# Miniprotein binders against o77086r1339to1564: the designs that were tried, part 13

Target 1, 226 residues: o77086r1339to1564
Amino acid sequence: KSLEIAEQMTLLDAELFTKIEIPEVLLFAKDQCEEKSPNLNKFTEHFNKMSYWARSKILRLQDAKEREKHVNKFIKIMKHLRKMNNYNSYLALLSALDSGPIRRLEWQKGITEEVRSFCALIDSSSSFRAYRQALAETNPPCIPYIGLILQDLTFVHVGNQDYLSKGVINFSKRWQQYNIIDNMKRFKKCAYPFRRNERIIRFFDNFKDFMGEEEMWQISEKIKPR

## First folded at step 7 (miniprotein)

Design m4F
Fold by ESMFold2-Fast, scan of step 7:
Formats: sequence, structure tokens, C-alpha cells
Structure m4F (fold): chain B 226 residues (1-226), chain A 103 residues (1-103)
Amino acid sequence: as target 1 above (226 residues)
Amino acid sequence: SPEFILKFLLEIAKLLIRYARELIEKARELAEKGDLESAIEKLKEAIEILEFAIEWAKLALEIAEETGDEELKREAEELIKEAEKLIEEAKRLIEELKRELEK
């Protein structure tokens, strides 16, 4: 059930991630312009659509017990995603469960504690130290969180000159870029041995029905006033 | 090592040139379909990417000159020339498409 859903999410993520070309992430780091990075944009948009779809799915349920049941189903899917090293979809679903409209609703302590423990992985207070450590210990196949790759490349590009002074090349800048890109290439060699379920993949490849931010807050406020 | 970084810079320049070449082909397809405005935008993007590729190749050229690597120096020079030729091709196509829009 939950396992098959996680497997199909992972097959789609792997397909989208492997289509991203190295020039796209470098061009994005250089000018933050999305027009030159179509495959990167599709992958990032898929992350956002997944998050908004999950939020909408929970908020549309009128019954509190059904909402709890669906949150627990998402938690089960997330556990499978983490076990198969799909950090991208794992973090997309986590961003949904930890979003304002969802977090403010009344949840059982077990659910709240479990989501809080998941959030420890992406704590940014130490430059994503926990995530970086987890990723370093991860053996392929793996789908990393693209947001951090883009952040790192952007910081290296913006924070470093090509030359330290006239005639003195900044090798440190290029070595940092090399390391980030080389790790990305390594992760792109994903080979998940899952059986393809085209119906499930097509569903996730074409999210058509989710709420906007304003609507989500209105529904959340209706469920739990003030 | 300097040689390792030199090869990395050349690899990135090659990837950027290939990426730009694909954009020029997409621009030609758009022009054939009558979408001249989109074709011009894709050609402008290709020029920016090729200019970026030249930056990487020029840095590689400088390192190759300092290390005395004649083979990689020639490779860097060839990549710069290839990118410059593609920039001129893209500029020529932009001007042709602009003239077509004015008809």
C-alpha cells in the first residue's frame, strides 16, 4: 500500500532528477534565472506540487478521524521514502505536515512528536548539519534534496571571486564547485529495482487538484478557529 | 591538483557548449513553426550560455599556460573558438528572424 506508493514516487523522482543536466544547476547558481534550467524547474515544481497536494488532501477531509488516518498514512510513506534514500519526496511530504495550516490543527501527541523528530533532519541552524551527515552515510541509490545543492552552488558562486588578486586564480572556488557537481553526478546514477505501476506514476506526474495558500489557511481556520 | 581542476574546467566548458548548441537547435525548430519571438529568446539564452562557457575555457587556458600543458592549452583554445563561432551564428540568426518579424 504505502510501500508501493513510496516506490512509485521514487521511480518518478529518479526519472526527473536524472534528466537534470549539470549546466542547468550552474546557470541557476549564476543568475537565479529559471528559463535556462527546464529540467531543474520541473523537478523543483514537482517537489512543490507534492507538498501542496498532501496539504490539500488532509485539509479537504471533513472528519477529524479521517484527517488523522491520512496523516498517519503520509507518515508511513515517509518512513519508506527515508529507508530507500529518497530525501526529495521525504522532505516534500515533511514540508506539508510541518506547514502552518496543518501544524496548527489538533493532532495526537504521537503524531506531533514523530513529525518533530523528522524535522530534526532538516534543521538549518547548523548549515543543515544533520542532513549533510545523513547524506554522507548514504549509499546509492539515492535522491538528494536539490534545494541544498542549489544553495551550495549559489553560495560558492556569489561568495567567491575567480581570482584572489590579479594573476592569482581562486582554486578553492573551483574545487568547491567540483565537489558539489561530482556528488550530484554520483547520485544521478540511481538504479531502483522497483516494478513500475504506470497508473500511480501518471497520477503523481500530473497533479491537477490542489489548493492555494490562502484557501488552505481559510480551511484550517474553519477546522480550528483562532 | 592544478591539472585536475584544469580538466574539470574544460569538462564544464564542453557541457555548456553542448547545452547551448541544443538551444540553438530548439530555436530553429521554433522558427520553423512560426514562433519567431520564442526562437529569438532561445538564441539570446544560447549566447549568454556560450559567453559563460568562454569564461570557464579562458580560465582553463590560463592554467594550462602556467603549467605548460600544451595539449590542454590547445583544447581550451579550440573550445573558445567553437563557442565564439556559435555566438556569431546565433547573432546572425537573431538578425534574420528580426527581419522576418518586420515583414
Scores: ipSAE 0.636, ipTM 0.878, lowest interface PAE 1.5, mean pLDDT 88

Design m4M
Fold by ESMFold2-Fast, scan of step 7:
Structure m4M (fold): chain B 226 residues (1-226), chain A 103 residues (1-103)
Amino acid sequence: as target 1 above (226 residues)
Amino acid sequence: SPEMILKFLLEIAKLLIRYARELIEKARELAEKGDLESAIEKLKEAIEILEFAIEWAKLALEIAEETGDEELKREAEELIKEAEKLIEEAKRLIEELKRELEK
């Protein structure tokens, strides 16, 4: 069922997230180079694979009723993920439902309204204020959205000099890095108490057989011509 | 607080040095398995990470000098020396592996 699926997704996310070492996010922020950040790369790759898997599963269905049924099942999974503070998989599935190929198809009004309400959490036009507020109110255990952590660290690294002038240290840069890293360490300390289902975990850890971007648009346009 | 930032910089330098040590050990394992090219690449990555660690430790050294914290100044100096020693070790190992590849 949806709850068990969400729990197993969360156990896998937690395992991948806790393997990420603090040096990896700092090295990525410095160089945007994946080679020095293998655990970080696996975690972000898993996010993308989850999103593409969900899109592919919906688009491959021939029958409109079956597509709506599967979207509703994803929505149920997302509600469980949100309750257990798994923002990573929650946003991966949201990125699928709000993707161009999926969003352009005709859905029941209830589905469209539900997805729109989920999107309010990650409105980037307000510097992710809603998400940042939700995260600040969240007690561990929690899997945060790694994309925003990387964006914030990259912005601090690129947007700030090490020195304000010769011999004058930019303490603001280092204080901002401290706060981001400290928050990440806080979320890494607590484990989820769920019982493992190795079959479900192996499925999510070994995503195969999903469509590429071009194929998804072609199928979307075949379902609903422009 | 300058003291909190100083301790943070030293903590990050230590974490980067530890991360680089693990990459050097990974490189030794790859070399033992005969994957010399991958081993050399991991050692090059370790050197870049150690250079980054030295940047954090040097900033910590400057703050410790300005605040007169002799203990944390000594810690920063030791971290710089440790990272420099590991860079030389990694460079030596790269040359050994390159020599083996040529055979």
Scores: ipSAE 0.700, ipTM 0.896, lowest interface PAE 1.2, mean pLDDT 88

Design m4W
Fold by ESMFold2-Fast, scan of step 7:
Structure m4W (fold): chain B 226 residues (1-226), chain A 103 residues (1-103)
Amino acid sequence: as target 1 above (226 residues)
Amino acid sequence: SPEWILKFLLEIAKLLIRYARELIEKARELAEKGDLESAIEKLKEAIEILEFAIEWAKLALEIAEETGDEELKREAEELIKEAEKLIEEAKRLIEELKRELEK
């Protein structure tokens, strides 16, 4: 069941990722305008909705044992996502389990240790060096993490000028843009061979029923005051 | 070596021009269906994309002039000219559609 859910999530992620056109990426790098990059925005929104859905699902459960049961189910799904190189949904679920409202509830040692081991892939102090290394070693099919794509595009935009002082051309900016584009082209070439389950796909493509961040913090604090 | 960057910049300019041509064609289809407001918005998007393409082509032109690559310099100049022509075409279409809306 967890395997089938992970496979269907991956088929949907692959469809959304493949629809992203290179001009959208370039326009986002230039202006960071979501309106000019609609498919990139849809892929980003899907990541955020997935994360918020998982958080809401856990926080709505009144019983501590039921919350642990659902967290373990998400962990099983994540293990399948990682195996099939779906970094995007894997990290969406990890961001949910490692979110403030969830993390502060202090889970059983086994759960805490597994989540901690998953976080090793995302080392913020080294700008995702562990993730970048894992990605470089990954053969298609693969769905990369949207967060790093957006971060890299933002870095290219704000950190680099088209020209250095006195009209000297900044080749580094264009080399970074080239690498981002080349990686996206490489990852878009291979399809996942999974059988479609339209019921599950439609659920994830249209899912709602999630709380806002303020509501999540309020419920978290009600479950475990301070 | 600046040759790789010249080819990259020119490829991107060409891709953006092609993308803008598709937006102009989409605008024509919308206009034929009577959706004049959406057609005008697509044409405005195409103009912005073409202006962006010109920025990439101009950077390529500057590097080609610096390195003395006459072939890629000519290609950059042709792409700028093509994009400018498409901008004027899109502007004329916007004027035509605005007149139609006033009816």
Scores: ipSAE 0.167, ipTM 0.625, lowest interface PAE 4.1, mean pLDDT 83

Design m4Y
Fold by ESMFold2-Fast, scan of step 7:
Structure m4Y (fold): chain B 226 residues (1-226), chain A 103 residues (1-103)
Amino acid sequence: as target 1 above (226 residues)
Amino acid sequence: SPEYILKFLLEIAKLLIRYARELIEKARELAEKGDLESAIEKLKEAIEILEFAIEWAKLALEIAEETGDEELKREAEELIKEAEKLIEEAKRLIEELKRELEK
């Protein structure tokens, strides 16, 4: 079931990702305007909703054993997502499991160790070197993490202005930014060969019942008081 | 190399110009269907995108001038000229549609 769920999540992510036009990404990096980037906004909104949905699903469970069972199910789904190069949903679920309200509940040692090992991929030290290396070694099909693409493009825009004002070119940074856009184009052209399960896809495409961050902290504190 | 950076900047400018052309085409389609207000909105979006494309092309132009790359310099100049022409076309269409709304 975990494999099928991961496959369907990936088909939905691929559909949303493929609809994103490169100009939308560039315009958002420049102006931060959602109205000019509708497909980009839908894709980033889906990432956020997935993360908050997972957190809410775990926190709403009253039984500690049921919470641990669901966390283990998410971990299994994440392992499948990573193998199929779906960084988007992988990171969305990881952000949920590594969130403050969830992490503080002191999970079994095995769970804590697995989540910690997953976090190594997205360690922001050395400008996300581990993630960038993994992405560079990844063969299509692949769904990259859009947040880093937006961050990199914003940096390119600022850096280009700095070059003209100061007369200095940082070739290594410019080349890295070029590669991220090139990878985005390359990945958009390759399709996942999975069969659609419309029931599962519609569930993920339309889920909206989730808690806000303040509510999640309140429930976390109620489950395990400081 | 500087050539890769220049080609990258020019490629982005081309993508933005293409996207703006599609918005102008969509605006014409909306106008034909009688949705003049939405058509004007799309044309305004196209102008903003074309202005952004000119920024990228100007960055490429300045670097090409400094490095003496005459071929890429000419390409940058042509893209700036194309984008400016499209901005004038879009502005003209907005004025025409605004006059039509008054009727």
Scores: ipSAE 0.028, ipTM 0.510, lowest interface PAE 5.7, mean pLDDT 81

Design m52L
Fold by ESMFold2-Fast, scan of step 7:
Structure m52L (fold): chain B 226 residues (1-226), chain A 103 residues (1-103)
Amino acid sequence: as target 1 above (226 residues)
Amino acid sequence: SPELILKFLLEIAKLLIRYARELIEKARELAEKGDLESAIEKLKEAIEILELAIEWAKLALEIAEETGDEELKREAEELIKEAEKLIEEAKRLIEELKRELEK
């Protein structure tokens, strides 16, 4: 069950990721405008909706045992996603489990330790060194984390504002763009060999039922007062 | 390797020019359907893509001049000229569509 869900999530992620064209990435690096990068924006929105859906799913459960059961289900899905090299959905679910409203509920020690170990992959203190190393060692098929792609493109944009002193070309910033594009091209070449389940794919392609940030905090504090 | 990055820069410039051509074609289709405002927006997007293509081709040109690669230098120069012609075409179309909107 959890395996099939992870496979279908991965097929949808692969479809959205593959539709992102290099010109969209370069335009976003230039001006950060979502309107000119529609497929990049759809992939980003999907990540955010997945995260918020998972948080909402957990917080809406009234019974503590049911909440724990669903968290364990998400952890099982995440383990499958990680083995499939689907960093994007893996990190979307991790961002949900590690969100303030969820984390503060203080889960069983085993759950807390497992989530904490997952967070080591995306520790930003060394510019995501652990994630970058894992990605570099990953063979296609693979779906990279959209959050780091956007962060790196934003840094390239800031760098491009300093482009050209007369007679000097800033090769470092162009080399950063080259590496981002080259990695995206590399990961797009291989397809996942999973059988499609259109019902599951349509569900994840049409997230409609999730709470906003304020509502999530209110529900969290109602479950476990400060 | 300067040669490797040079070839990459030229391939990206070509890709951007192809993408801009598709945007211009899409703009013409939208204009024929009466969606003049969307057509103008696609043409503006094409111009931005073409300006980006010129930036990449100019970097390739500079590297080709430094390394003395006359064949790749000529290719870069041709891509810059092609992109410039397409920008003028797109600007001309925008002005035509603006006149239609005023009718």
Scores: ipSAE 0.035, ipTM 0.513, lowest interface PAE 6.2, mean pLDDT 81

Design m52W
Fold by ESMFold2-Fast, scan of step 7:
Structure m52W (fold): chain B 226 residues (1-226), chain A 103 residues (1-103)
Amino acid sequence: as target 1 above (226 residues)
Amino acid sequence: SPELILKFLLEIAKLLIRYARELIEKARELAEKGDLESAIEKLKEAIEILEWAIEWAKLALEIAEETGDEELKREAEELIKEAEKLIEEAKRLIEELKRELEK
């Protein structure tokens, strides 16, 4: 079931990712305006909803053993997502398991160790070196982490002028943009060969009834008082 | 490679122009539904995007001139003219919708 869930999450992510037009990520990097980037906004919104849904799912369980069981199920889903190169949903679920309200709850040593090992991929040390290396070694089909693509494009735009001096074009700026965009285009070309389960896809496409951050902290502190 | 970057700049200019054309069409649909204010905002977005497309195309034009690539130079010039024409179309439509809104 975990495999099927991961496959359906990946089909939805791929559909949303493919709808993102290259102008949207460039326009967002230029002025940070979501209005001009509707498909990009939908994709990033889905990442956040996935993370909040997973946190809510865990925190709503009254029984400690049931919480542990569900965390293990998310870990199993994450392993499948990583194998199919769905970094987006993988990182969304990881952000949930490593969130303050969840992390502060004492988990079995095995769970804590697995989550810690997953966090190594997103270590911001050396500008996300581990993630960048993993992505460089990845062949399509793949769904990259859009947050880093946006960050990189924004930093290239802000940190580089169009000209190095009067009349001298800054080719480094355009080469950096080219590499980011070309890699994104490469991943957009390949489809995942999974069979659709519309019931599961509709569920993930229309998240309902997840808690806000304030409620999550209240529940977390009720489960394990400070 | 200057040629690879030149082709990249032209590709992005084309994509931005196409994206702006879609916004102009969405603006026309909004106007038909009577949502004149939203239509005007979409047209303003299209103009900003087209102005940026012209900047990408002008960089491409400069590189094409330096490298002597007459074919890509012509392509850059055509993209600039296409974007300028669309800006004029969008500005004209904005003024028409503003007059309707003021009525």
Scores: ipSAE 0.694, ipTM 0.888, lowest interface PAE 1.4, mean pLDDT 89

Design m52Y
Fold by ESMFold2-Fast, scan of step 7:
Structure m52Y (fold): chain B 226 residues (1-226), chain A 103 residues (1-103)
Amino acid sequence: as target 1 above (226 residues)
Amino acid sequence: SPELILKFLLEIAKLLIRYARELIEKARELAEKGDLESAIEKLKEAIEILEYAIEWAKLALEIAEETGDEELKREAEELIKEAEKLIEEAKRLIEELKRELEK
């Protein structure tokens, strides 16, 4: 029930994303203070928890065939997330599958090739050109990757003064901020038409069962020594 | 265009003022519950946010003056005055709460 799982992940992401207020992303870009951006912090924390949960789920499986089945299930979920324009959970799961402890394990050739093709979307060459092109072609509803939004806003803030000289306003700074925020507003206004499954949503809204990074590497090396 | 940026700057200033107002209200709730230290921290956050709102509104004011848009100029002036009043209110509340902490 990969589709239902992807739909419920997306409903939760949409709720968390919609709660983020524009002041929060601007304040975070200005001073990187998480306390002033509580809804933003919850959304980014959810991304990290999702990634670490997926890694832990895979690494805890002792049987190689069961690990392959679970990785294929995550890949199927990711395909559904991409189709519904949920870049957030898509990238969270991708970060898990492409993590060191997971990537180093011997996977069937097809799995390795699929993960590599997914990584093409987030290739950082040419300032994330592939992702930016995909996002530009995306019609709402959509959950964008918040990490890039925060990075862009921070770079605009740090790299630009409010005035080019005394009495000369730097319109480029504010124009760049306008474009980033306007795109975010566009994505925040469109709702997903999925039916809620409270059991699944509650699971993803409250998962705490995951390994630390050191434990993940130890288990990875136990599965496939050096 | 200058008009688009002007409206954007005013929108952000309004959102920041609204966000700061909610922090001031949260601070009052914390103070009522006896958490004076957390209330003071929320008020300090609100002041920083209001100062940021004034930066956006002042830039908007400058553009409105340049373009001769009297309506948006008036709006920018009102937002600056509103934010300044809220800063003074927050400062007064901080001093009141500090006195209670000393007691």
Scores: ipSAE 0.585, ipTM 0.856, lowest interface PAE 1.8, mean pLDDT 88

Design m55D
Fold by ESMFold2-Fast, scan of step 7:
Structure m55D (fold): chain B 226 residues (1-226), chain A 103 residues (1-103)
Amino acid sequence: as target 1 above (226 residues)
Amino acid sequence: SPELILKFLLEIAKLLIRYARELIEKARELAEKGDLESAIEKLKEAIEILEFAIDWAKLALEIAEETGDEELKREAEELIKEAEKLIEEAKRLIEELKRELEK
């Protein structure tokens, strides 16, 4: 079931990711404006909803053994997502398991150790070195972490002028943009060969059952008081 | 490679122009449905995107001139003209829709 769930999550992510047009990421990097990047916004919203849904699912369980069982199910799903190179949903679930309201609860030692090992991939120290290395070794199909793509494009845009001096074009800026965009195009060209399960896809495409940040902390503190 | 970057700049300019054309078409659909305010907003977005496309095409033009690539120079010039024409079309449509809103 965990494998099928991961496959269906990946099919939905792939559809949303493929709809993102190159202009959208460049326009977002230029002015941080959401109105001109609707498909990018849908993809980012889906990431956030997935994370909040997972947190809510865990926090709503009143029994400690049931919470542990569900966290282990998410870990199994994450392992499948990582194997199929779906970094996007992998990180969405990781952000849920490593969130304050979830992390502070009592977990079996093995769970805490696994989550910590997953965090090593996306450690932002040393400019995401581990993630960049993993991505460089990855062959399509793949769904990369869009957040880093946007960060890199934004840094290139704000950190570089179009001209080094009067009439001298800054080729370094454009070469950096080229490399980021070319890598994104590479991953967009290859489809996942999974069989669709419309029931599961529709469930993940229609998240309506999640709590806000404040509510999550309140429930976390009721489960495990300070 | 200057030639690779030149082709990249032209590709991005083309993609931005296509993206803006789709917004202009979406604006026409919104206007047909009576949503004139949303139509005007989409046209304004298209103009900003076309101006961005012109920036990319102008940089491509400079590189084509320096490398002596007459064919890609013509392509850059045509993209600039195409984007400028679309900007004028969008501006005219905005004025038409504004007049309709005032009725």
Scores: ipSAE 0.675, ipTM 0.889, lowest interface PAE 1.3, mean pLDDT 89

Design m56F
Fold by ESMFold2-Fast, scan of step 7:
Structure m56F (fold): chain B 226 residues (1-226), chain A 103 residues (1-103)
Amino acid sequence: as target 1 above (226 residues)
Amino acid sequence: SPELILKFLLEIAKLLIRYARELIEKARELAEKGDLESAIEKLKEAIEILEFAIEFAKLALEIAEETGDEELKREAEELIKEAEKLIEEAKRLIEELKRELEK
């Protein structure tokens, strides 16, 4: 079940990722205008909806044992996503499990330790060093975390100039752009060979029922008061 | 590798020019349907994309000149000229559509 869910999530991520065109990424890095980058916006919105859906699903459960059971199901899904190199959905679910409203609740040590081990790969305070290393060693097929691609393009554009001095080309800036775009092109070439389950795909493609941030905190505080 | 960067810059410039041509065609379709404001928006997007194409092609030109690669130098020069021509086409079309909006 967990495997099939992870496979269907990956097929949808691959479809959305493949629709993103390189010019959209360059335009977004320049001015962060969503209207000029519609496929990028859809992919980003899907990431956010996935995270909020997972949080809502956990918080709506009345029974502590049932909440723990569902968190373990998400952990199993994440393990499958990591094995198939779907970093995007892996990060979306991790952001849910490591969110304030969920993290503050009482969990078994096993769950807490596994979530912490997952966070080591996607540690933003180290500039995603572990993730960058893993991605460099990853063979297609793969769904990378698009947020880091945008962050890196923005850094290269803002922090580096086209020339170092007197017409000396800044090869470092262009080499960074090359690596970012080359990775996107490389990962788009190989399709995942999974059988489609349209019922599961339609569910993830149309998230309608999830809580807002304020509601999540209110429910979290009702479950475990300050 | 300067040669690898050179090839990257040229391929991206070509991709950007192709994308800009598609935006200009979409703008013409929108204008024919009477959606002049959306048409102008697509043309402005095309100009921004073409400006990126020119910057990538100019850097490729400088690398090709330093390495003495006459074929890639010619290709870079042609891409710059093509992008500049498309920018002028888009600008003229924007002016025409703005005049129609005034009416």
Scores: ipSAE 0.059, ipTM 0.538, lowest interface PAE 5.2, mean pLDDT 82

Design m56Y
Fold by ESMFold2-Fast, scan of step 7:
Structure m56Y (fold): chain B 226 residues (1-226), chain A 103 residues (1-103)
Amino acid sequence: as target 1 above (226 residues)
Amino acid sequence: SPELILKFLLEIAKLLIRYARELIEKARELAEKGDLESAIEKLKEAIEILEFAIEYAKLALEIAEETGDEELKREAEELIKEAEKLIEEAKRLIEELKRELEK
């Protein structure tokens, strides 16, 4: 059941997201050292593992109709995730469906069109305008895409000096930092009202069976040669 | 608003100091369990984080001085002093643990 799966994924994401302390994202933006940001690293690792798990699940299927069935199930899960404002897991699954090894395979026209429409949300043109607009219109509870938060904080730290000149504080740097952190704090305060299913949560909390990038390309090319 | 940014910088300094305190406590637990090398590494991390906190508190102090906010100026000064004391504590613990490793 796609709805229940999406709800349990969201509960797990919420637990991992709320464990992230504000110091961790600031320290990561400053030096990108994983050692100082353990909860942040667990959350970003979970995003990556979910993406690789979904790709592996699709690529391991021998039958084209079974692959389409699984892709449609992921699409249904994604629609529920989007509705409940879980951008993080939504984007993890989207990154899987839009990955090179998956995208190059021949899909039913409807599937290709739906995935393309989902990609509009993460179009990097105009500095992720579509995503930023969607997020600005979103009320908590919400799990934002942590990758963009880290990117924005890193750009603020790298692109701006603390002082515009000797003794003149750069308030623009701090205003940008404030807005990013305040928005993150806002989303951390509200809990999702879903009932826990520990079996499903444990499954997603412990991804073990997924392929690496090179193996995925090799299998993709066996399914559809160049 | 300079006042909003001042309060923000003070809040971040407080969060960084609290985070560093938790790392120092974790280091003490590791040392008690005999993992002296890991304890020293956690203390070094805490010192870097406390130095980062001092950077935020010093910027807050400058803003408080410019705006004439005596209360927030005192708060910034207290946070700098607290972080400096914790750095000294962490450095003393590192030296103590290094002496234990030599035994």
Scores: ipSAE 0.587, ipTM 0.854, lowest interface PAE 1.9, mean pLDDT 88

Design m59F
Fold by ESMFold2-Fast, scan of step 7:
Structure m59F (fold): chain B 226 residues (1-226), chain A 103 residues (1-103)
Amino acid sequence: as target 1 above (226 residues)
Amino acid sequence: SPELILKFLLEIAKLLIRYARELIEKARELAEKGDLESAIEKLKEAIEILEFAIEWAKFALEIAEETGDEELKREAEELIKEAEKLIEEAKRLIEELKRELEK
């Protein structure tokens, strides 16, 4: 049933991602203002809520065996998300499993090894080479990691002048923006062919009852002191 | 290719103008519901977006002038004029809503 959960998460991600308009990512890159990019903000908020929900669900469990069982369920969901090219929810769950409060707890060796192998995809070395190569080989439908798109657009905007000299347009800046936007448009064209399960979608569309960072650390420290 | 970049700049200017128009329409809906302060904020956002659209269209205009593409030059000029008219419309609406708040 991990497959059905991953499919429904992907349908919701696809709906939110498709609503993001190109102006929103450019406006965010220009001034980092959330008010002008409401659909982008909803999509990034959903990523964060998914991550904090997963962390909270694991930390709430009093029994070590139950925590391990739930982590294995998340790993199964992540494997399905990766196969269907949903990098967004895949990375949201990975950020939960690799978070400080979770990572520091004692896990079975197999779990630690799998999480470490998943982290290789998002290794920031060589400007996210592994992720960029995986994405380049990916055919739609696909939900990319929006954080890297925003980072790239922001760096292009901040790091490049609009003109090389008076009246001379910086074509390099505009060509870089073109390539980033064109790639994003490519991923927005194709829909996922999954059947909707409204009960599961409603659950993920309305995350409630997750812990803040301070509370997660306090609970982690109670489970495993120092 | 200068032609591909020119078309890209014009596409972005058009998308930004469309996005600003939708914000102006949302502002009108907020004003009709009595939320004048939110309406004014949406109109201010629309003006900033339109100013951004004008910058993209001006870059397109410069390229079209250098390449001698009269059709795309005309398109860039029309987009700049369209955005300027929408800015004036939004400014006028802001002043009207501010006067309504004072009542």
Scores: ipSAE 0.621, ipTM 0.872, lowest interface PAE 1.6, mean pLDDT 88

